# VH-VL binders against Uncharacterized protein mtre-1 (mtre-1): the designs that were tried, part 29

Target 1, 142 residues: Uncharacterized protein mtre-1 (mtre-1), of Caenorhabditis elegans (q09347)
Amino acid sequence: YHQYRELKCSTPTNSIRGGPDRAECHLVLKAEELETGRPVPTGLGCWQEDHDGEEREYCDIVCPKSHTVFISYIDQGHRACFNFITYQVEKRNDEHVLWRSGKCLNSTVNYRIGCKFDDPFETQFKSDNEIFAHLRARARRV
Below, E stands for the ipSAE of ESMFold2; O stands for the ipSAE of OpenDDE; V2 stands for 0.75 times the mean of E and O plus 0.25 times the DockQ between their complexes.

## First folded at step 21 (VH-VL; framework fv_umesolerbart)

Design y2 (from w1 with heavy chain F103W; at its last look DockQ between E and O 0.05; V2 from the best seeds 0.00; counts 0 for: pae O 7.1 > 2, placed apart)
Fold by OpenDDE, look of step 21:
Structure y2 (fold): chain C 142 residues (1-142), chain A 123 residues (1-123), chain B 107 residues (1-107)
Amino acid sequence: as target 1 above (142 residues)
Amino acid sequence: EVQLVESGGDLVQPGGSLRLSCAASGFTFSDYDMNWVRQAPGKGLEWVSFISGYGSYIYYADSVKGRFTISRDNAKKSLYLQMTSLRAEDTAVYYCARESYDWSTDSYAFDIWGQGTLVTVSS
Amino acid sequence: EIVMTQSPATLSVSPGERATLSCRASQSVSSYLAWYQQKPGQAPRRLIYGASTRATGIPARFSGSGSGTEFTLTISSLQSEDFAIYYCQQHNNWPFTFGGGTKVEIK
């Protein structure tokens, strides 16, 4: 079973090379990679952490218990985000998150993320509200 | 002009089947989630079913689960509702409604409605 | 399901007067609340979304407020074309649910 996510991060000026403005990210839930999907309410699912003196922003991509998570596409006009350097998909327990750091935090970038599951995703959440509540709770814990 | 036009409403006997259609025009159909909403004569509005832009997510009201099937053909810009095992209580005007999302307000709404098609279930 | 309760069922108001319609949710729907207007023989029309945002083309006399479980639609000065049935609807949980409606009629 497959699900897809799109994490859309944009600065106010849509800068792609970094800059003074922090990008704001929005998550879109998809079953198909190229569909429009359903957006997650703004402000849910992302939080800041300090990692060895470096600021990181983590976003829950809502792929719990996924056995395989991959970035299918990254849309950026200039290299400001580098895999494993300024961004990465990370598994935390049964959850998956995407973190960004450095200049990637201040860059406009879109991620397409694929998640593979052993069971239908619909069996994990009963409603969008349940997903949003999960993301809200996750963000508030940090 | 953005428009939705329902069709297929008819008089059917209990236990019968009927397929409703909704033709969309004036917008990119696949970009929007679509819904069916019905209204019994002289009664209020009742949500019936939801289908996402590419049909990946589908939801039904309990009152129609197992009997109704929502589908869409994005190439034809059409929304469908296949109804089976119809009951008298299914008698209603059936509306197709476009659901929109506003990022600035983080909110949803049925922003476009068809004029509805009447389904009458009677012996 | 979330039960949406509208009150009153019928509201008699004179032209030019203020009309206040209430919508209560059995549990929190945050701000995912929309208001619709329906006139006889017509399809519903979106008035308010996000509890308080007026839709394009909707007169300023219409306003929405509230969050969580209590919501209000206000018509500051009723016009002749405003006599209709008004429905609230939540988009927070499946299944989507409507209130029973409030009929605004001429006093």
Scores: ipSAE 0.023, ipTM 0.640, lowest interface PAE 7.1, mean pLDDT 92
Fold by ESMFold2, look of step 21:
Structure y2 (fold): chain C 142 residues (1-142), chain A 123 residues (1-123), chain B 107 residues (1-107)
Amino acid sequence: as target 1 above (142 residues)
Amino acid sequence: EVQLVESGGDLVQPGGSLRLSCAASGFTFSDYDMNWVRQAPGKGLEWVSFISGYGSYIYYADSVKGRFTISRDNAKKSLYLQMTSLRAEDTAVYYCARESYDWSTDSYAFDIWGQGTLVTVSS
Amino acid sequence: EIVMTQSPATLSVSPGERATLSCRASQSVSSYLAWYQQKPGQAPRRLIYGASTRATGIPARFSGSGSGTEFTLTISSLQSEDFAIYYCQQHNNWPFTFGGGTKVEIK
């Protein structure tokens, strides 16, 4: 069973190079890789943490209990996002998050993400409103 | 050898349409953002359009917005410019250009250019 | 949009002499500036990027400087192959505008 996500991050001015403004991200939920998908409100499910003196922004990509998560590609307006250096997908408990750091925090970027599950995704969330409620509860912990 | 080759330039009447192609070779095409640049006879360079490596980000010069459509086919290593509602002012040599990024200096340039294809819009 | 203004429009210089070309941006472009050389009938060639970094294969006589709104390209000892038109371009944001060009010609 598979699900797809896009994580789309943009600065307030949609600048495609560097600059002082932090990008805001929103998740797009997809059952099929090439569909348009269902957008999650911007900023929902994202928060910031300090990691060894470096600020990171984490976003829940809504792939709970997925056994395989991969980024099939990234597409960048400002090419400051490098895997394992300024971004990465991490597993936290049964959930998966994508973090960004450094100049990637101020970058326009689109991540295409795949998730593979043992059971249909609908067994975990019956509606998008359940997903949004989950993400709101997570955002309050930051 | 890294190479870009434009094609599709022609003589067309005002209001007409034309599709330009740019064939890329010698590099991983999807790793690079691509641009179209034009140069009217005897004039300077004018940036026309940009498309990111996977097509998520597309921008146009105001002079062509709504009339030109940039696209790419990464499987065919090809960049396209679909032009419609052509005007005399669109007469130019059209170049495709590869955009390079140097992460160590956080800087950009068009490092590879094609030889250009001539579009003439005349009655 | 960011307007790029080059001066002078034409620069007459003898071989072996120094040429200094100016490029001004209507607002800050930080160091997101590139310089190109174009000879008649040819596509442009990248010379300088990041305002001051020489591209691979470009002779040491070419140097760039500046940041923000004012930039300079210097050719320290002009050679016969350097007579061409030079363009600056900002990469700070779309539209990625070019300057009007400076034609460097033999005096």
Scores: ipSAE 0.336, ipTM 0.783, lowest interface PAE 3.7, mean pLDDT 89
ESMFold2 (binder alone), look of step 21: mean pLDDT 93; pTM 0.946

## First folded at step 22 (VH-VL; framework fv_umesolerbart)

Design y3 (from w1 with heavy chain Y59W; at its last look DockQ between E and O 0.28; V2 from the best seeds 0.00; counts 0 for: pae O 8.0 > 2)
Fold by OpenDDE, look of step 22:
Structure y3 (fold): chain C 142 residues (1-142), chain A 123 residues (1-123), chain B 107 residues (1-107)
Amino acid sequence: as target 1 above (142 residues)
Amino acid sequence: EVQLVESGGDLVQPGGSLRLSCAASGFTFSDYDMNWVRQAPGKGLEWVSFISGYGSYIWYADSVKGRFTISRDNAKKSLYLQMTSLRAEDTAVYYCARESYDFSTDSYAFDIWGQGTLVTVSS
Amino acid sequence: EIVMTQSPATLSVSPGERATLSCRASQSVSSYLAWYQQKPGQAPRRLIYGASTRATGIPARFSGSGSGTEFTLTISSLQSEDFAIYYCQQHNNWPFTFGGGTKVEIK
């Protein structure tokens, strides 16, 4: 079983290599990679952390208990938001999160993320409202 | 020696198709993002398309989107541009250009260019 | 898209004189600005990247300055081989865009 996510981050000037403005991100839930999908309400599921003096922004991508999470596409292009050394996807307990740092925080970028499951995603969440409640409990954008 | 060599330029009719190739040598091809840049006769430079080192990220100019397809074969150290639905305004010398990144200055540039190949679209 | 505007379109300069070329971006491109030189029948050649870093093999008489929206290429003392067309190009936004070019010709 599979699901897809799209994390859309945008800056006012569509800068791709870090501009003066912090990007605003939105998560989209998809059953298939290229469908329009269902948007998550703004401000849910993302938070900031400090890692050894480096600011990171984490977003829950809503792929709990997924055995395989992969980034299928990044349209930002010039590696501001691409880390070929380490994946920007992190597993924390049963949850998967995507983090950004550095110039990526101020860059326009869209992620397509694929998640594979042993069980249908519908068995993990009964409704989108339940997902949204999960994200509210998880973190809110400040 | 680092080198790029374009080929495939030809005379074609409007609506026709053409495939350009760019052969790279002298460097690890997959380590570099590649671009196509074109120049109409007597005009300036126009960026056409971008493809990342492993082909994961691709961008097109609006003027060619939906008609041109950029691709690469890293095993063959080759860059390609498949052009379809060609128009008169696509007439140009087409350059392949390597894009380099300088970590110390956090900057980019097209540091290596091919000699270009001429594409002429005319009835 | 970010519009890159170069001025003047044509610059007539005598050998040995200083040439100043301007490049303006319609919005900030930070320092992601490169300059290229092109001679007739040849491919462009990288001169400056990161707005102010001279490429390897480029003579010291070439220098770049600026950031944000205003950039300048300076040739301190024009040599005979410097008569060419010069283009600026931004790497900050998709699509990448070039300026219209400045033709440096002999006065």
Scores: ipSAE 0.015, ipTM 0.653, lowest interface PAE 8.0, mean pLDDT 91
Fold by ESMFold2, look of step 22:
Structure y3 (fold): chain C 142 residues (1-142), chain A 123 residues (1-123), chain B 107 residues (1-107)
Amino acid sequence: as target 1 above (142 residues)
Amino acid sequence: EVQLVESGGDLVQPGGSLRLSCAASGFTFSDYDMNWVRQAPGKGLEWVSFISGYGSYIWYADSVKGRFTISRDNAKKSLYLQMTSLRAEDTAVYYCARESYDFSTDSYAFDIWGQGTLVTVSS
Amino acid sequence: EIVMTQSPATLSVSPGERATLSCRASQSVSSYLAWYQQKPGQAPRRLIYGASTRATGIPARFSGSGSGTEFTLTISSLQSEDFAIYYCQQHNNWPFTFGGGTKVEIK
């Protein structure tokens, strides 16, 4: 079973490369690769952590229990996001998160992500409102 | 050999339309942001438009907004500029340019240019 | 829009001498500044990026300096192939404006 995500991050002044403004991200949920998708509210499911003195912003990409996660493309107006240097997809238990750091935090960027599951995604969430509630509850634990 | 080759330049009437193409070879096209730059005869360089590697981010010079459309086809390694409502002041050699970014210096430049294609807008 | 002003418009210099070209931005572009060389009938060629970093294959006689709003390209000992038009370009913000050019010609 396949699910798709876009993570769209933008700054208020999309035209400025690596400016002073932090990008804000929202996730787009897709059951099929080419559909328009269903947006998650901006900022929901994202949080900050310090990792060995480096600030990182983590976003839950809502692929729980996925056995395979891949980024099919990264498209950015501010070329500052590099895999394993200023961003990466990491697995935390049965969940997957994408983190960004450095100038990537202040850059407009779009990620397209694929997730493969053993069971239909609907067995985990019956509706988008359940996904949003999950993301809100996660933010309170952090 | 890294190369960009423009085509599609022609003589057109004011108000006409024209589509320029830029064929890329010798590099992974989708890894690079692409730009169009033009130069009127005897004049300086003018930036025209930008498109990101997968096409999600597009910008235009004010002089061409609403009339020109940049696009790319990464499977064909091709960049396009669809021009409409052409005016005499659009007469220029049009270059496609590859934008490079050097992470270590946090710096940009157009490192590869085509040889250009001439667009003439005249009655 | 960031206006890039180059001076002088024309610079007459003897071979073997030093040429100094100026580029001024209407607002700060940090070090997001590139220099290009263009010969008649040819496409521009990248010389300098990041205000001061020489591109691969560019002779050591070319050097760039400056940051913010004022930038300089220096050619320390002009060769016959260096007589051309030079453009600066800012990469800080769309539109990526060019300067008007400085023509370097034989004095």
Scores: ipSAE 0.257, ipTM 0.755, lowest interface PAE 4.8, mean pLDDT 89
ESMFold2 (binder alone), look of step 22: mean pLDDT 93; pTM 0.947

Design y4 (from w1 with heavy chain S104G; at its last look DockQ between E and O 0.29; V2 from the best seeds 0.00; counts 0 for: pae O 6.1 > 2)
Fold by ESMFold2, look of step 22:
Structure y4 (fold): chain C 142 residues (1-142), chain A 123 residues (1-123), chain B 107 residues (1-107)
Amino acid sequence: as target 1 above (142 residues)
Amino acid sequence: EVQLVESGGDLVQPGGSLRLSCAASGFTFSDYDMNWVRQAPGKGLEWVSFISGYGSYIYYADSVKGRFTISRDNAKKSLYLQMTSLRAEDTAVYYCARESYDFGTDSYAFDIWGQGTLVTVSS
Amino acid sequence: EIVMTQSPATLSVSPGERATLSCRASQSVSSYLAWYQQKPGQAPRRLIYGASTRATGIPARFSGSGSGTEFTLTISSLQSEDFAIYYCQQHNNWPFTFGGGTKVEIK
């Protein structure tokens, strides 16, 4: 069973090369890869942590209990976001998060993400309001 | 050899349309952001438009926004500029340029330029 | 838009002398500044990127300096092939604007 996500991050000026302004991200929930999808409120499900002296912003991509999560596409125009250096998908227990750091925090970038499950995603959340409630209950930062 | 070759420049009437092409060879085209730059006769360089490697990000100079459309076909290793509602001030040599990024110095430049194609807008 | 202003517009220099070209940005561009050389009938050629890093194959007599809003290109011992027009360009954010150019001509 597959689900798809798009994480859309943008700065006020649509900077693609870093800059003074922090990008704000919103998640788009997709049951099928090519659909328009259902947006999550901007900033919901994202928080900040320090990692070895480097600030990171983590966003829950809503793929709980997924056995496989992958980034299928990224295009930012100049490479402020580098996999394993300034962004990565990581697993925390049964949940998956995407973090960004460095110049990627201040850059407009979109991620296309796929998630594979053993059970239908709808068995975990029956509506988008349940998803939003889950995200609000998760500790928030920023 | 890494090369860019523009084509499609011509003499056109005001209000007319023209499509420029830029053929890339010798490098992985989709790895690079591409730009159009123009130079009016006897004048300086003017940045015209930008497109990211897979086309998700497109920007235009204000002077051409709404009239010019940049696009790319990565399978054909080609960059395009569709120009409409042409004006006398659009008369220029049009260059396509590859943008390079150096991670070590965190720096950018247009490292490969074509030889240009002349667009003349005149009655 | 970030306006790039080059001065002087024309610089008359004797061969073997030092040429100093200025480029000023209306806002900080950090070190996201490139220099290009253009000879008549030719496309521009990259000289310097990152304000001060010489591109591969560019002679050591070319050097760049500056950060923020003020930048300089220096040609330490001008050769006959260096008479050309020089442009600066910022890469901080779109539109990726060029300066108006400095023509270096023989005195």
Scores: ipSAE 0.238, ipTM 0.745, lowest interface PAE 4.6, mean pLDDT 89
Fold by OpenDDE, look of step 22:
Structure y4 (fold): chain C 142 residues (1-142), chain A 123 residues (1-123), chain B 107 residues (1-107)
Amino acid sequence: as target 1 above (142 residues)
Amino acid sequence: EVQLVESGGDLVQPGGSLRLSCAASGFTFSDYDMNWVRQAPGKGLEWVSFISGYGSYIYYADSVKGRFTISRDNAKKSLYLQMTSLRAEDTAVYYCARESYDFGTDSYAFDIWGQGTLVTVSS
Amino acid sequence: EIVMTQSPATLSVSPGERATLSCRASQSVSSYLAWYQQKPGQAPRRLIYGASTRATGIPARFSGSGSGTEFTLTISSLQSEDFAIYYCQQHNNWPFTFGGGTKVEIK
């Protein structure tokens, strides 16, 4: 079983190499990779952490219990967010998160993420509202 | 010696098609992002298209979107530009340009250019 | 797109004189700004990248400065081989964009 996610991060200037403005990210839930999808309300599911003096922003991509998570597309190209130096997918317990750092935090970029499950995704959540509640509980701003 | 050599420029009628090639030598082709840049007669430079080292990321200028297709063959060390639905305003010298990244300064530039190939679109 | 505006369009200078070329971006491009020189019948040649770093083989009389939206290319003492058209170009946003160019001609 597959689900797809789109993490859309944007800056006012649409800079692809960083800039003065922190990017604002929005998550889109998709059953299929190329569909429009269901947008998650702004400000849910992301938080900031400090790792050895490096600021990271983490976002829950809502792929719990997924055995395989992959990035299928980054529309920025080989710029600020294109490699593991600036982003990673990390598994924390049964959840998967995507984090960004460095100039990627201040860059416009869209991620397409694929998640594979052993069971249908619909069996994990009863509704989008439950997903949003989950993300609200996760979200922390520092 | 690092070198880029364009070919394929020709005279074509409006609505016609043309395929440009750029042969690279003297460097590991797949390590570099490549670009097409064009220059109309007596005019300035215009960026046309970008393709990443392994072709995963592609970008076009709005003026050519839907009509031009950039591609590369890393085994042949070749860059291509397939042009369709050509217009008079596409008349230009077309350059292939290698984009380099300098880690020390965190900066980019077109560091190697071909000699260019002339495309003329005229009835 | 980011509009790059170069001024003046034409700059007339005498050999040995200082030439100052301006490039303005419609929005910040940070330091992702390159300068190119083009002579008649030739392909462009990289002069400056990262706004202020001189490319290998480029004479010391060429220098670049600026960041954000305002950039300057300076030729401290113009030589006969420096009469050409100069273009600035930003690498900060898609699509990449060039300035309209400044023609440096002999006075």
Scores: ipSAE 0.024, ipTM 0.662, lowest interface PAE 6.1, mean pLDDT 91
ESMFold2 (binder alone), look of step 22: mean pLDDT 93; pTM 0.946

Design y5 (from w1 with heavy chain S104G, light chain N92Y; at its last fold request DockQ between E and O 0.05; V2 from the best seeds 0.00; counts 0 for: pae E 2.3 > 2, placed apart)
Fold by ESMFold2, look of step 23:
Structure y5 (fold): chain C 142 residues (1-142), chain A 123 residues (1-123), chain B 107 residues (1-107)
Amino acid sequence: as target 1 above (142 residues)
Amino acid sequence: EVQLVESGGDLVQPGGSLRLSCAASGFTFSDYDMNWVRQAPGKGLEWVSFISGYGSYIYYADSVKGRFTISRDNAKKSLYLQMTSLRAEDTAVYYCARESYDFGTDSYAFDIWGQGTLVTVSS
Amino acid sequence: EIVMTQSPATLSVSPGERATLSCRASQSVSSYLAWYQQKPGQAPRRLIYGASTRATGIPARFSGSGSGTEFTLTISSLQSEDFAIYYCQQHYNWPFTFGGGTKVEIK
């Protein structure tokens, strides 16, 4: 079973290279790879952590219990995001997150992500409202 | 050998249309942002358009916006420029150029250029 | 749009002399500046990127400096083969504008 995601990160003026402004990301939920999809509100499911003195911003890509997650494309308006250097997909227990660091935090970028499951995705979330509630709870870091 | 080869330049009437092609070889085409640059006879270089490696980000010079369309086909390793509503001031040699980025220095440049193809817009 | 202004338009120098080419941006481009050489009948050739980094294969007599709005290209010992037009280009913001060029002529 497959689900698809886009993670779209943009700076306020996405035409400026090396600018000072942090990109803000939103997730797009897709049942089919090339559909328009259903947007998650900007900022939901993203948070910051310090990792060995380096700031990282993590975003939940909503692929829980997925056995395979892959980035099929990454496309950048001002290239500064490099796999395993300034971004990476990590598995945390049954969930997957994408983190960004360094100059990638200030870069406009679009990730296209695929997730493969053993069971249909709807067995975990019955509606988008359940997904949004999950993401709000994570973003608060209670 | 890394190479870019333009084609499709021709003599056209004002208001006409023309499609330029740029064939890439010797490198992974989808890893690179691509640009068109033009040079009118006896004049300087003018940046025309940009397309990112997978095509999500496209930018145009104001002088061509709304009339020119950049596109790419990564499977065919080809870059295109569809030109419409051509004007006399569009007369130029058109170059395709590969944009390189050096992560260590955080720097850009056009490191590979084609030989150019001449577009002449005249009655 | 960021306007790139090059001066002088034409520079006549003898071989062995030092040539200094100027490029000014209408607003800061940080160090997102490249220099190109174009010889008659040829496509441009990358010389310098990041304002000061020489591209692979470029002779040591070529050097670039500057940041922000003021940039220079220096040819320390001009050779007769250096007859060409030199362009600067900013890569900071769309559109990626070029300067008007400096024609270097052998006196």
Scores: ipSAE 0.554, ipTM 0.851, lowest interface PAE 2.0, mean pLDDT 90
Fold by OpenDDE, fold request of step 27:
Structure y5 (fold): chain C 142 residues (1-142), chain A 123 residues (1-123), chain B 107 residues (1-107)
Amino acid sequence: as target 1 above (142 residues)
Amino acid sequence: EVQLVESGGDLVQPGGSLRLSCAASGFTFSDYDMNWVRQAPGKGLEWVSFISGYGSYIYYADSVKGRFTISRDNAKKSLYLQMTSLRAEDTAVYYCARESYDFGTDSYAFDIWGQGTLVTVSS
Amino acid sequence: EIVMTQSPATLSVSPGERATLSCRASQSVSSYLAWYQQKPGQAPRRLIYGASTRATGIPARFSGSGSGTEFTLTISSLQSEDFAIYYCQQHYNWPFTFGGGTKVEIK
């Protein structure tokens, strides 16, 4: 079983090289990689952390219990957001998150993420609203 | 046609227990997050508790945490609030409120409210 | 928690005049801000959501504006049925919190 996600981050000036403005991100849930998908409330499931003086923004990509998570595509013309030091997919317990740091935080970028499951994704969340509730549980935590 | 109707409000003594119910109609109950909001006499609105569509996620105000339990029965299209260790300050009209999300505006709101049920805690 | 502060507590306005209500958040709530109207003996009614979107059936004289920490509800020309208490409420973070309300009364 598989699903896809898009994490779409945008700056007001569409800067791809770390402009002056912080990017705003939102998640899109997809059954197939190239479909339009279902949008998630903006910023839901995202939060900030400090790691040894490095600010990171984490976003839950809603791929719990996935055995395989991979970046299938990065829509960016500059390395600000596709260098491993500025982004990463991280597994925390049964959850998967994508974090960004450095100039990537102020860059427009679109991540396409693939998730593979042992069981249908629908068995984990009964509805999109439950997914939203899940993300609200993690979002905007200090 | 969309409607919420609270019931169960009563006069109880401090330390007592009470169970409120909210009956939903006119919409797919499980599609919506539900909330309890209360209002003490002559006072403002206070959020009490949240429960997601299928009950997987629950939140409480600190003022009621450990004493109140929110639950729902989607088959019965009902929301519940089990209140224990009631205090005088719990005296209020209790509203059940449906929370909706609008994709177009990317925003939440309590779009449907019941008429409320009065809980009075007094010795 | 995010503290929502409404001002003024009471606003005296004559019919036909503009009413401006303020709602301030102790920290940013983005646009996850709703306004509710409550008349005596009635349940609250949603007026505005997403800080600036009027709910279905809400007259055009009601408008909401703002984002982040400062929000405003405006009634361009107060009608007799508009005298009520208005509450703002944030859906940004837990716990959800309401402002203390602004009572709009007839001058």
Scores: ipSAE 0.614, ipTM 0.874, lowest interface PAE 0.8, mean pLDDT 93
ESMFold2, look of step 22: ipSAE 0.492; ipTM 0.838
ESMFold2 (binder alone), look of step 22: mean pLDDT 93; pTM 0.947
OpenDDE, look of step 22: ipSAE 0.015; ipTM 0.629
ESMFold2 (binder alone), look of step 23: mean pLDDT 93; pTM 0.947
OpenDDE, look of step 23: ipSAE 0.031; ipTM 0.693
ESMFold2, fold request of step 27: ipSAE 0.515, 0.453, 0.525; ipTM 0.853, 0.834, 0.854
ESMFold2 (binder alone), fold request of step 27: mean pLDDT 93, 93, 93; pTM 0.944, 0.946, 0.947
OpenDDE, fold request of step 27: ipSAE 0.021, 0.232; ipTM 0.655, 0.787

